VH-VL binders against Putative uncharacterized protein F40H6.5. Designs and how they scored, part 34

Target 1, 136 residues: Putative uncharacterized protein F40H6.5, of Caenorhabditis elegans (q09277r678to813)
Amino acid sequence: RMVNFANVMEVGDNITITGHIWQNASESTFNLYVGMDPKYLQSYISIHINMRWATDGIVYNYFWGMWNYQFESYSTRPFSRGLPYVLSVVRGINYYDVYGNGQFIKKFGIIGSVALHQVGAMYGYQQWNIDTVKMN
Below, E stands for the ipSAE of ESMFold2; O stands for the ipSAE of OpenDDE; V2 stands for 0.75 times the mean of E and O plus 0.25 times the DockQ between their complexes.

## First folded at step 27 (VH-VL; framework fv_ucenprubart)

Design ko (from ya with heavy chain Y102S Y107S N111S, light chain R30S Y92S; at its last look DockQ between E and O 0.07; V2 from the best seeds 0.00; counts 0 for: pae O 9.6 > 2, placed apart)
Fold by OpenDDE, look of step 27:
Structure ko (fold): chain C 136 residues (1-136), chain A 126 residues (1-126), chain B 108 residues (1-108)
Amino acid sequence: as target 1 above (136 residues)
Amino acid sequence: QVQLVQSGAEVKKPGASVKVSCKASGYTFTSSYAMAWVRQAPGQGLEWMGLINPYGGRTWYAQKFQGRVTMTRDTSTSTVYMELSSLRSEDTAVYYCARGPSDSSRSEGTSWFDPWGQGTLVTVSS
Amino acid sequence: EIVLTQSPDFQSVTPKEKVTITCQASQSISSYLLWYQQKPDQSPKLLIKYASQSFSGVPSRFSGSGSGTDFTLTINSLEAEDAATYYCQQYSSTYPLTFGGGTKVEIK
C-alpha cells in the first residue's frame, strides 16, 4: 500500500516501519518515492528495497522510478521469515541510512541535486505485513 | 593506493574457454564498487562486456556475450574472474578489468571506471 | 544501443597547437559522456566526466564541452605527452555502455 508522509524527509528525519515477514515468504519489497503524493507507476522511486528470501541479503536499487540492474547494491539482511521486523530510514545531509532491527545495513549517498531524491512516500508490497509507519 | 592486477597472457584454440583474473587491492573489495570488463581487439576500440558487484555477486552482461561469458568473484582473495567460452578468432583482444562507481555514484546513474587493470592479452588461433 | 561517432579518426598536430575532437551520439545522452585517454601499450585513463568535469589529476589544458548529442574534447595547447588515442563513452541510461571509435592524436 502507498503511504504518504506528512512532509518530505528532511535532515534528521526518521521513518520507522514495523510489521512481520510471512512464514513462507519468497519476496518482500517496498519503495521510497520522490516527492509528496506520488502516483503509482508514474512518479519516480528514489530507493528500491527488495528482499529475496532465496538469498541471504537485501537487494537495493537507487535510481529514478524503475528497477535497473546496473544500479543494484546489496547488504546483509537482519530479518527472518515468520518474525516481526523494524525497518528505519534516516535522512542525512546528503544520504539516506537504512537500519534493520536496530542494525545499520546500508547507506545511500546522494551526489549532485539532493532535491531530486527527497522522499515523501513509500509503497510496500508482496509477502510481508506493514503494521505501523511513523516519522520522527 | 588502489590497484587491479590481472593474470598473464593466454593462448587458446577455437572452441576453448579462457578465465582471466583480476585481483583488487587498496580498498574494501566487498564495498559498493562494481567491477567491469572491457576488451580491445588489436588496433581497435574499446568494447564493454559487462560488470559484477563483488558484494552480492550480481552480474550484468552485454547481450553480445550472454550465454558465453561468466563473471564471478572470490571475496576471500579479493579477486574477480571473467570466463569466456566457445572462443573464436574474433575474441583475440586485450581484456581489462576496471573498477566501477560506488553506490553514491550509481545514484547519479554514473558508470565510469577507475582505475583499470594492466590488461590481459588473449590470443585465439588454430 | 547508443552509437557514438568520433571525428576525426586521426590527427597529426604540432606541439602547442589546439586539438579538437568531437563525439556525436545517435540519440540524446544529456551530459552523461566520458572521455578517456589511452597511450600506447597502456590501459585507458579517465579524463572527463559529465561531459565537462575534469577528473582528478588531469591537466588544465584538457577540457570537455557539449550536451545532448554533440560533444567536444579540447586540448588547449598540445604537449608531447598527449600523444594518445582518445575515446568517448556514454552512460546515459540502461546498458550497454558504449564507446566511440577513438581518435588517435599524433605529434607532428
Scores: ipSAE 0.011, ipTM 0.623, lowest interface PAE 9.6, mean pLDDT 87
Fold by ESMFold2, look of step 27:
Structure ko (fold): chain C 136 residues (1-136), chain A 126 residues (1-126), chain B 108 residues (1-108)
Amino acid sequence: as target 1 above (136 residues)
Amino acid sequence: QVQLVQSGAEVKKPGASVKVSCKASGYTFTSSYAMAWVRQAPGQGLEWMGLINPYGGRTWYAQKFQGRVTMTRDTSTSTVYMELSSLRSEDTAVYYCARGPSDSSRSEGTSWFDPWGQGTLVTVSS
Amino acid sequence: EIVLTQSPDFQSVTPKEKVTITCQASQSISSYLLWYQQKPDQSPKLLIKYASQSFSGVPSRFSGSGSGTDFTLTINSLEAEDAATYYCQQYSSTYPLTFGGGTKVEIK
C-alpha cells in the first residue's frame, strides 16, 4: 500500500498503520520515502523497517541510492504471525521514534543532512495486510 | 533448491512479439527478491532489460526497451513473463531471467543476480 | 547511468600464470561490484560479491579488490577450467543495473 502525503512530513507528525500479519509471513516491510512521488528502486528511503519473521527482531536501514549494510540496526518485535498489529512512526528533529502495539521499540537516527529528508510518501508491503493509515 | 526454468526457444518474424516465461521454485516467490531480465546477443555481452517485483507487480524498464517491453507475473504459478514487441533482427539473443535485488533490504541475498534461468534463445529472421 | 569499462577485452595466458582483469566505474559505486564468470553456452556464475568477497564454492585462486571506481579481479594461478569470459556488474539500487563489456580469457 502506497500513500502519498499532501505535504512533507514535519517534526511531530505521527503516521500509524494497522492491519494483520499473515499466518505464513516470511517478510513485511514499511518505508518512508523522500519526495512527493516516489519511484520504485530510485527514490531515497528515510527509514526502512523490515520484519524477517524467521527471526525475533526488526531490521532498520535507509536507502540513499544504495543500501548501507553497515548501518543496519535492530529492535525487538512485539508482533506475531497471524495477529493484528499497530505500527507508529513519529518524526523527530533528527530521528524517528517507532512504536509497535503501543510499545516504544526504536529510536532511529536520520542519516546525513536532516534537511534532505523531506518525506512525502509511505509504502507498506509484503506479507501483511494494511487496513488503516492515519497521519497525526 | 532454488530454480528458475524458462520456456523454450522461439523463432519469430520481424514485427512480431515474443513472450518468454520464467517459473520460480524453491523460495517464496513474493519475498524480498525481484526478477530481472537480461539478454545476450550472439558473441556479445550482457544487456539488462528491466525487472519486476513479483509482489504487487511493479516494474522498471531500461530506457532502450521502454515502450516495447512488458513484464508481468502470475503469483498463483510463481511465474514471471517478459514480452518484447515489434521485433527486429537485432533482438536475436538469449534471454535470461535472474533473481535479483528489490526495494527491500536484507543482510545478504538481495544485492546480486542468483540464480539465473537456463536462457531462452529468440531468433528473429525474415 | 553508471558505465563499467573492463580491460583488457581479451587475454591469452599460459597455465598457472596470474590473470588480472580491471573494471572502472564512471562514478563511485563504493564496493557494490560483482564479478561473474560465463563459460560458453552457459549462464553467468557469480564469483565475487561486494568487490572482494568470494561466493560459496569459488576456488581460492579467485580474488577481488578495489573500491570507489577502480576494481580488479585476479586469478592467481590460471587453471584450464578458468577459460571463460568475465563480467563486472554494479548493483546499486539506482537503476539501471549495468555490466561491463567483458574480458575473454583463453589458455595459451
Scores: ipSAE 0.013, ipTM 0.583, lowest interface PAE 7.7, mean pLDDT 85
ESMFold2 (binder alone), look of step 27: mean pLDDT 89; pTM 0.918

Design ya (from xa with heavy chain S58R; at its last look DockQ between E and O 0.08; V2 from the best seeds 0.00; counts 0 for: pae O 11.3 > 2, placed apart)
Fold by OpenDDE, look of step 27:
Structure ya (fold): chain C 136 residues (1-136), chain A 126 residues (1-126), chain B 108 residues (1-108)
Amino acid sequence: as target 1 above (136 residues)
Amino acid sequence: QVQLVQSGAEVKKPGASVKVSCKASGYTFTSSYAMAWVRQAPGQGLEWMGLINPYGGRTWYAQKFQGRVTMTRDTSTSTVYMELSSLRSEDTAVYYCARGPYDSSRYEGTNWFDPWGQGTLVTVSS
Amino acid sequence: EIVLTQSPDFQSVTPKEKVTITCQASQSIRSYLLWYQQKPDQSPKLLIKYASQSFSGVPSRFSGSGSGTDFTLTINSLEAEDAATYYCQQYYSTYPLTFGGGTKVEIK
């Protein structure tokens, strides 16, 4: 589901997402969108976070709307199927840090226009539940 | 080595169109790089016109050129094209293609430019 | 759009002297500033990125500094081959990307 934030993330902001991963999940994914009130398949995606449970880690992507293997990156996956999860994204001065179950898992550098790179919503889909989304 | 080779000089009359090509080599054309176009009038500075992402063909044009410029690419030949219509005398300039790192946060734009093509002089005169 | 104002427009300098070029932004662009060198009848070449990071192959006599709105390109000891026009460019804000007006450096 699409979740609009109260405002675009600013330096110091932290988005916390909680829920449960399906016991028999094959994939679990969410996107972070640029701007407020984005439209699916129309607005630009800042960050893809994709869990492929047949693999050992998390796949990340920066490419707008469509998956581009050339922009894939990887990290460890501190999550497990059938268990609750806590996903956190922190906006730094020129980066986003992603935490999973309290563990740092990846830093996304902002190398271009930081003024344009403003995340204002997320879209979680596939085989996990999203129970809460909070901005602190 | 990375090279951008542009088409030759053009002479056009006002109202006509010009299409400049930029052939890329030395890297994967549809990888993490976009192609920008920058022009320079005689004795003047640099002016950004827009960019295209060769991967998907998505473009972003400077507002000044909206409706008059079209950027395209041919992935089979690793070539980017810039077409400018309704030419005016003020469009007389050297037109450069320039490679830039892809940045998804900038609507598939680029950060900086390296390398540049050799430039294409377009002269518009009656 | 963000306007970049360079100063001076032109300067003639004796070899081995220090050259200073400034670029002022109409609003803060943090460190998202580039410097290019363009020699006569040549294409621009990237010198500095992120205000102070030298690009590959750039001689050590070139350096960049500044953040926010005020930036400086310095040539510590001018060489004859440094005769060129230098441009700053910002990539902080939304499009369009914008350039300074350029500073032409000639050798006395």
Scores: ipSAE 0.000, ipTM 0.612, lowest interface PAE 11.3, mean pLDDT 87
Fold by ESMFold2, look of step 27:
Structure ya (fold): chain C 136 residues (1-136), chain A 126 residues (1-126), chain B 108 residues (1-108)
Amino acid sequence: as target 1 above (136 residues)
Amino acid sequence: QVQLVQSGAEVKKPGASVKVSCKASGYTFTSSYAMAWVRQAPGQGLEWMGLINPYGGRTWYAQKFQGRVTMTRDTSTSTVYMELSSLRSEDTAVYYCARGPYDSSRYEGTNWFDPWGQGTLVTVSS
Amino acid sequence: EIVLTQSPDFQSVTPKEKVTITCQASQSIRSYLLWYQQKPDQSPKLLIKYASQSFSGVPSRFSGSGSGTDFTLTINSLEAEDAATYYCQQYYSTYPLTFGGGTKVEIK
């Protein structure tokens, strides 16, 4: 599910998505994109959040025209296949705070020039449903 | 099926510039692929110079070449170009274009290159 | 910048024998390493990605192994057509992408 925001995400803004993980999920991905009308394969990703359901964690990175794997990081995952979930991402000055089911799970530092991370869209895809999207 | 065809060999004097072309065919030029340039001095190894995304024309250059290299593209002819300025004798090399995946939806699918062009010899001599 | 050091620089090998080529990274690159083959007067061809994953159409005699800083390309039974120079490339860091110095394999 692609969602264009009404406004560029600002410091203090909190995007919250809810939904359900597929019973047979293998991978679930959530990205925040730079720009208001991202080109799915081309646009820069400010934070990439990737759940590989064969493992017990979440992979984080960003995309700026090439994946740079030295910035890959991990957290624990409070979500389970076949169950509902709540994922929140809060924009800080130079980081994101990530919450899963109400619990803090990761602080992810914004890479490169913070001013260039003008986030205008999200895309969640692969084996989960996204039922609601809210930006406070 | 996929082909990268480069321009012919060049002979240049020190201080000049060279512009090498790479024409792509057999795939959608502005879709899920970027183009890298890699050079190889005679009898030596490979050196990555940079990358251009034909969609939008954005570029990334290795620091060694910042200020001397310019990569451009022409979407109407499915062609990328690499221009290297202020040439020196150590710039004598075969210059390759090479296609790499550019797909932000595929986390482990970037920064490897297949196929490569046939190479363009650039000789810099006094 | 991540430096890749290949060994040996050169080896001359009897057909059907095993060839081992090493690549050492100046820092951990986890498994983000590629192997290329470049036959004389040809452009490079991708053999292995992610340290050990064979690329499409690569003969099974080629295999890759290793992680962290130490990586190996193995040709289990050398064929005459395998005479080439072999390069590793790291794709862990884009500051910049870098290649090893190459290992030339010649048929004895």
Scores: ipSAE 0.537, ipTM 0.829, lowest interface PAE 2.0, mean pLDDT 90
ESMFold2 (binder alone), look of step 27: mean pLDDT 89; pTM 0.915

Design yb (from wl with heavy chain S58R; at its last fold request DockQ between E and O 0.45; V2 from the best seeds 0.00; counts 0 for: pae E 2.03 > 2)
Fold by OpenDDE, fold request of step 28:
Structure yb (fold): chain C 136 residues (1-136), chain A 126 residues (1-126), chain B 108 residues (1-108)
Amino acid sequence: as target 1 above (136 residues)
Amino acid sequence: QVQLVQSGAEVKKPGASVKVSCKASGYTFTSSYAMAWVRQAPGQGLEWMGLIDPYGGRTWYAQKFQGRVTMTRDTSTSTVYMELSSLRSEDTAVYYCARGPYDSSRYEGTNWFDPWGQGTLVTVSS
Amino acid sequence: EIVLTQSPDFQSVTPKEKVTITCQASQSIRSYLLWYQQKPDQSPKLLIKYASQSFSGVPSRFSGSGSGTDFTLTINSLEAEDAATYYCQQYYSTYPLTFGGGTKVEIK
């Protein structure tokens, strides 16, 4: 589901997200959108997290409406289907650090304009459920 | 059978605008596929101009054509349009529309193109 | 943008001979490389995707290879109907998409 933040993330901000991934999920996706009140497929995605459960690992990207292979990256997957998860996102001076279940999974460097990375909303879909969101 | 049928040849003067159409058939027009435009000057190679998503809400243009090109999509007629303004002699070329795959659930596309329209010759001359 | 350089620009080949066309990228594009065939007075047609995967309906004599920056299209045993200009295209950068300059193959 789409979740709007009270304000866009600033340097030093930390978001803690809890939820669960369905046991029978085939694919699960989580997006952090640029700006407030984003539109699916139309708004810029600063952080894209995708898990295809038939394979190992996590796929990451940044894009506006269209996948950028040049920005595609991978990591190990600290999440499991049918179990609760904790996702943490920390806004640094020129990056976002992402943690899954307490484990560091990826640093998202700001590419291009900082304006394209002002996260103000999130969206979990494909059996990626968001239960709580806390911003510090 | 998937088909892309383009509008007929155009003759324009410098400074004018041209709008080429591409009518698609044989597949679901509003999903799964985006539409790209590629041109080819006489005796020259292929040049990507841009593309429009399956829904007509997003466009991507080559920097060379930014400010001069507009791509639109008409769902009711299954037609995509490419309008090029401020025409120059060097814009003389055959313009092709070409279908590219798109997965909205993954934001994936547009990579390869199949099929292509038959092409539309646009001649710009004083 | 990513520049693709094809070689040679032109080949005149006897039927049944092997044809080799190369495409070099200005930077690594992994395997995100396509090959198109354009016969005279026709629209381009897709031959190869992901550098080496043959598209549907493409004769087995056509094959693609390579990864990173260097790619090759091979026509094993040229047929008369293969007279055409061949283009490589990368889709690693989204966007812009870019094409090679083309290689014209004529029958000797």
Scores: ipSAE 0.552, ipTM 0.874, lowest interface PAE 1.1, mean pLDDT 93
Fold by ESMFold2, look of step 27:
Structure yb (fold): chain C 136 residues (1-136), chain A 126 residues (1-126), chain B 108 residues (1-108)
Amino acid sequence: as target 1 above (136 residues)
Amino acid sequence: QVQLVQSGAEVKKPGASVKVSCKASGYTFTSSYAMAWVRQAPGQGLEWMGLIDPYGGRTWYAQKFQGRVTMTRDTSTSTVYMELSSLRSEDTAVYYCARGPYDSSRYEGTNWFDPWGQGTLVTVSS
Amino acid sequence: EIVLTQSPDFQSVTPKEKVTITCQASQSIRSYLLWYQQKPDQSPKLLIKYASQSFSGVPSRFSGSGSGTDFTLTINSLEAEDAATYYCQQYYSTYPLTFGGGTKVEIK
């Protein structure tokens, strides 16, 4: 599911998605994109949040034309296959705070020049449903 | 059958510029792939110079070449260009274009290159 | 930047024998290592990605192993057409992408 925001995401904004994880999920991904109306395969990703269901963790990175695996980081995951979930991402001055099912799970530092991370869209895909999208 | 066909050999004097072309065929030029440039001095190893996204024309240059290299593309001819300015004798090399993944949905499959063009010898001699 | 040191620089080996080539990274690159083959007067071809994953169409006699800083390319039974220079490449860091110095393999 793709969503273009009405305005760029500002410091203090909180995007929350809800839905459910597929019973047989192998991977589920949520990206925040730089710019409005992104070209999903080629647009820059300010934060990449990837659920790898074969493990107990979440992989975080960003995409700036190339993946740089040196910046890859991890958290534990509060979500379960076949169950509902709530994922929230809160924009800070130079970071994102990530919450899963109401629990803080990751502070992800914005990579590179913060001013260039003007987030205008999200895209969630792979083996989960996204039922609601809300921004405070 | 993916092919990358490069322009012919060049002989240049120090201080000049060279522009090498790389014509792509057998795949969608502006989708899921970027083009890298890598050079190989005679008898030496490989050196990555940078990358261009053919869709938007955005470029990323290795620091060593920043300020001397310019990469462009022409989507109507499916062609990428690499221009290297202020040539020195040390720039004598075979210059390769090489296709790499440029698809943010392919996390583990980025920054590797296949196929490569046939190479373009640039000789810088006084 | 990440320096890749290959050894040996050169090997001359009899057909059907095993060839072992090493690549050492100046810091951990986890498994983000590639192996390329460059035959005389040809462009490089990708053999192995992610340290040990064979690329499409690569003969099974080629295998890769290792993680962290120490990596190996093995040719289990050398064929005449395998005479080439072999390069490792790291793709862990893009500042910049770097290659090893190469290992030339020749038929004795």
Scores: ipSAE 0.529, ipTM 0.823, lowest interface PAE 1.8, mean pLDDT 90
ESMFold2 (binder alone), look of step 27: mean pLDDT 90; pTM 0.922
OpenDDE, look of step 27: ipSAE 0.183; ipTM 0.768
ESMFold2, fold request of step 28: ipSAE 0.433, 0.519, 0.518; ipTM 0.789, 0.826, 0.822
ESMFold2 (binder alone), fold request of step 28: mean pLDDT 90, 89, 90; pTM 0.919, 0.904, 0.919
OpenDDE, fold request of step 28: ipSAE 0.000, 0.102; ipTM 0.601, 0.714

Design yc (from ya with heavy chain E108Q; at its last look DockQ between E and O 0.14; V2 from the best seeds 0.00; counts 0 for: pae O 5.8 > 2, placed apart)
Fold by OpenDDE, look of step 27:
Structure yc (fold): chain C 136 residues (1-136), chain A 126 residues (1-126), chain B 108 residues (1-108)
Amino acid sequence: as target 1 above (136 residues)
Amino acid sequence: QVQLVQSGAEVKKPGASVKVSCKASGYTFTSSYAMAWVRQAPGQGLEWMGLINPYGGRTWYAQKFQGRVTMTRDTSTSTVYMELSSLRSEDTAVYYCARGPYDSSRYQGTNWFDPWGQGTLVTVSS
Amino acid sequence: EIVLTQSPDFQSVTPKEKVTITCQASQSIRSYLLWYQQKPDQSPKLLIKYASQSFSGVPSRFSGSGSGTDFTLTINSLEAEDAATYYCQQYYSTYPLTFGGGTKVEIK
């Protein structure tokens, strides 16, 4: 589902997402979008966070509205199918720090124009539940 | 081997439209490759126009050509098309299709181009 | 958009001599810089990716270096077949992909 933030993320802002991963999940993904109130598939997807449960980790990607496999990065996955999760994304000056279940798992560097990289929404989909989304 | 074969040279008048084709072979057309279009005016450099992902047909156009360029694909013939409307003399150039890598299982993008088509000369003159 | 400025625009070089081409970006592009070779009446061919990684089939006399804003393509010992125009291209920008203006290398 699409979730619009109250405002675009600024340096220091933290998005916290909670929910449950499906017992038989094959993939679990959410994207962070540039701008406020973006339209699905019509706006620039800024950050991809993709869990492929056939693998042991998380796949990250950023290519200004497109997935470029050559820009893929990886981290460990501190989550499990059938269990609750807490995912946190903190906006740095030119990066996003991703935390899973309280553990730092990835520093996600921003490419392109940092000034224009203003994330204002997220879209979570595939086989997990999103119970809460908070920005602090 | 991977090949991109483009349609022949075109001569157009100002205000007309031109549609250039690029037939791909030697790889799976709807796999992890997008197709970009790059043009080159006579004696000038290279200019990126946009790209299309054959997998889903999604396009991204350079702002300079937005509203004037349309990129499409025919998966049954492994062919990509680039149509440029409202032609002007400045559009005279060799137009290249060029294959770029992307992830077909996700939203799509490309970094570099290999290989390139042989190019299609489009001449716009009154 | 990110502008790439190449230097020089043209150079005539004696065979076996060293050729140096520079590409300067209007802002940092890290290492997301490509080099292409385009011979007369031919399509461009990829030479270097990630500023310094040679593409498949590229002769060892070609090398790339640099990061940030300043990049260099070097031909260690020019061969006659290297007569061509060379272009840099960045793929860091969120703006359209952009190319340098090109550097034409001719054989004396």
Scores: ipSAE 0.018, ipTM 0.627, lowest interface PAE 5.8, mean pLDDT 87
Fold by ESMFold2, look of step 27:
Structure yc (fold): chain C 136 residues (1-136), chain A 126 residues (1-126), chain B 108 residues (1-108)
Amino acid sequence: as target 1 above (136 residues)
Amino acid sequence: QVQLVQSGAEVKKPGASVKVSCKASGYTFTSSYAMAWVRQAPGQGLEWMGLINPYGGRTWYAQKFQGRVTMTRDTSTSTVYMELSSLRSEDTAVYYCARGPYDSSRYQGTNWFDPWGQGTLVTVSS
Amino acid sequence: EIVLTQSPDFQSVTPKEKVTITCQASQSIRSYLLWYQQKPDQSPKLLIKYASQSFSGVPSRFSGSGSGTDFTLTINSLEAEDAATYYCQQYYSTYPLTFGGGTKVEIK
């Protein structure tokens, strides 16, 4: 599910999504995209949040025209297959704070030139449903 | 079926510029593929120079070539170009274009290359 | 940047024998390693991606293995058409993408 924001995400803005994880999920992904009209496959990703359900963590990275796996980082995951979830991502001055089911799980530092991370959309896909999306 | 056809060999003097073309066919030029440029000096290994995404024309250059290389594309002819300026004798090499996936939806969807063009020999001599 | 060191630089091998080529990375690249084949006066061709995944149309005699810093390309039974230079490439880091120095394989 792609959602274009009405305005560029500002410091303090909070994006919250809710839904449920598929019973048989293998992978679930949430991206924040640079630009107000992002193009799937093409646009830069300010934060990439990836659940690989065969493991117990969350993988984080960004995309700036090439994947750079040297910047990959991890957190614990409070989500389970077949259950509802709440994921929140809060923009800081040069980072994102990520919350799962109300619990803080990751501070992800913005990579590269912070001023270029003008986030205008989100896209969530793979084996989870996204039922609601809210931004403050 | 996918084919990358490069422009012919060139002989240049030091200080000149060269612009090599690479025409693509057999796939959708502006979809999920980028084009890299890689060179190979005579009898030497391979050296990555940079990448261009034909969708939008954004480029990424290896730091070694920053300031001397310019990559462009023409979507109407499905062609990418690499221009190298201020040529020196050590720039004598075969220059290859090579297609790579550009796919932000797949975490392992970038940075490997197939197919490659036939190569363009650029000779820089006094 | 990540340096890839290939060994040996050159190998002359009796037909039908096993060829082993190594690639050592200056730091862990996990499994983000590729192998290319370049025959004389030709462009490179992709053989192996993700350290061990054969690319489409690659004969089964080619295999890749390894992870971390130590990687191997194996040609189980060398054929005449396999005389070429073989290169590894890492795609773990984009600062910049780098290739190994090559291993030239000759018959006899």
Scores: ipSAE 0.633, ipTM 0.853, lowest interface PAE 1.2, mean pLDDT 91
ESMFold2 (binder alone), look of step 27: mean pLDDT 89; pTM 0.917

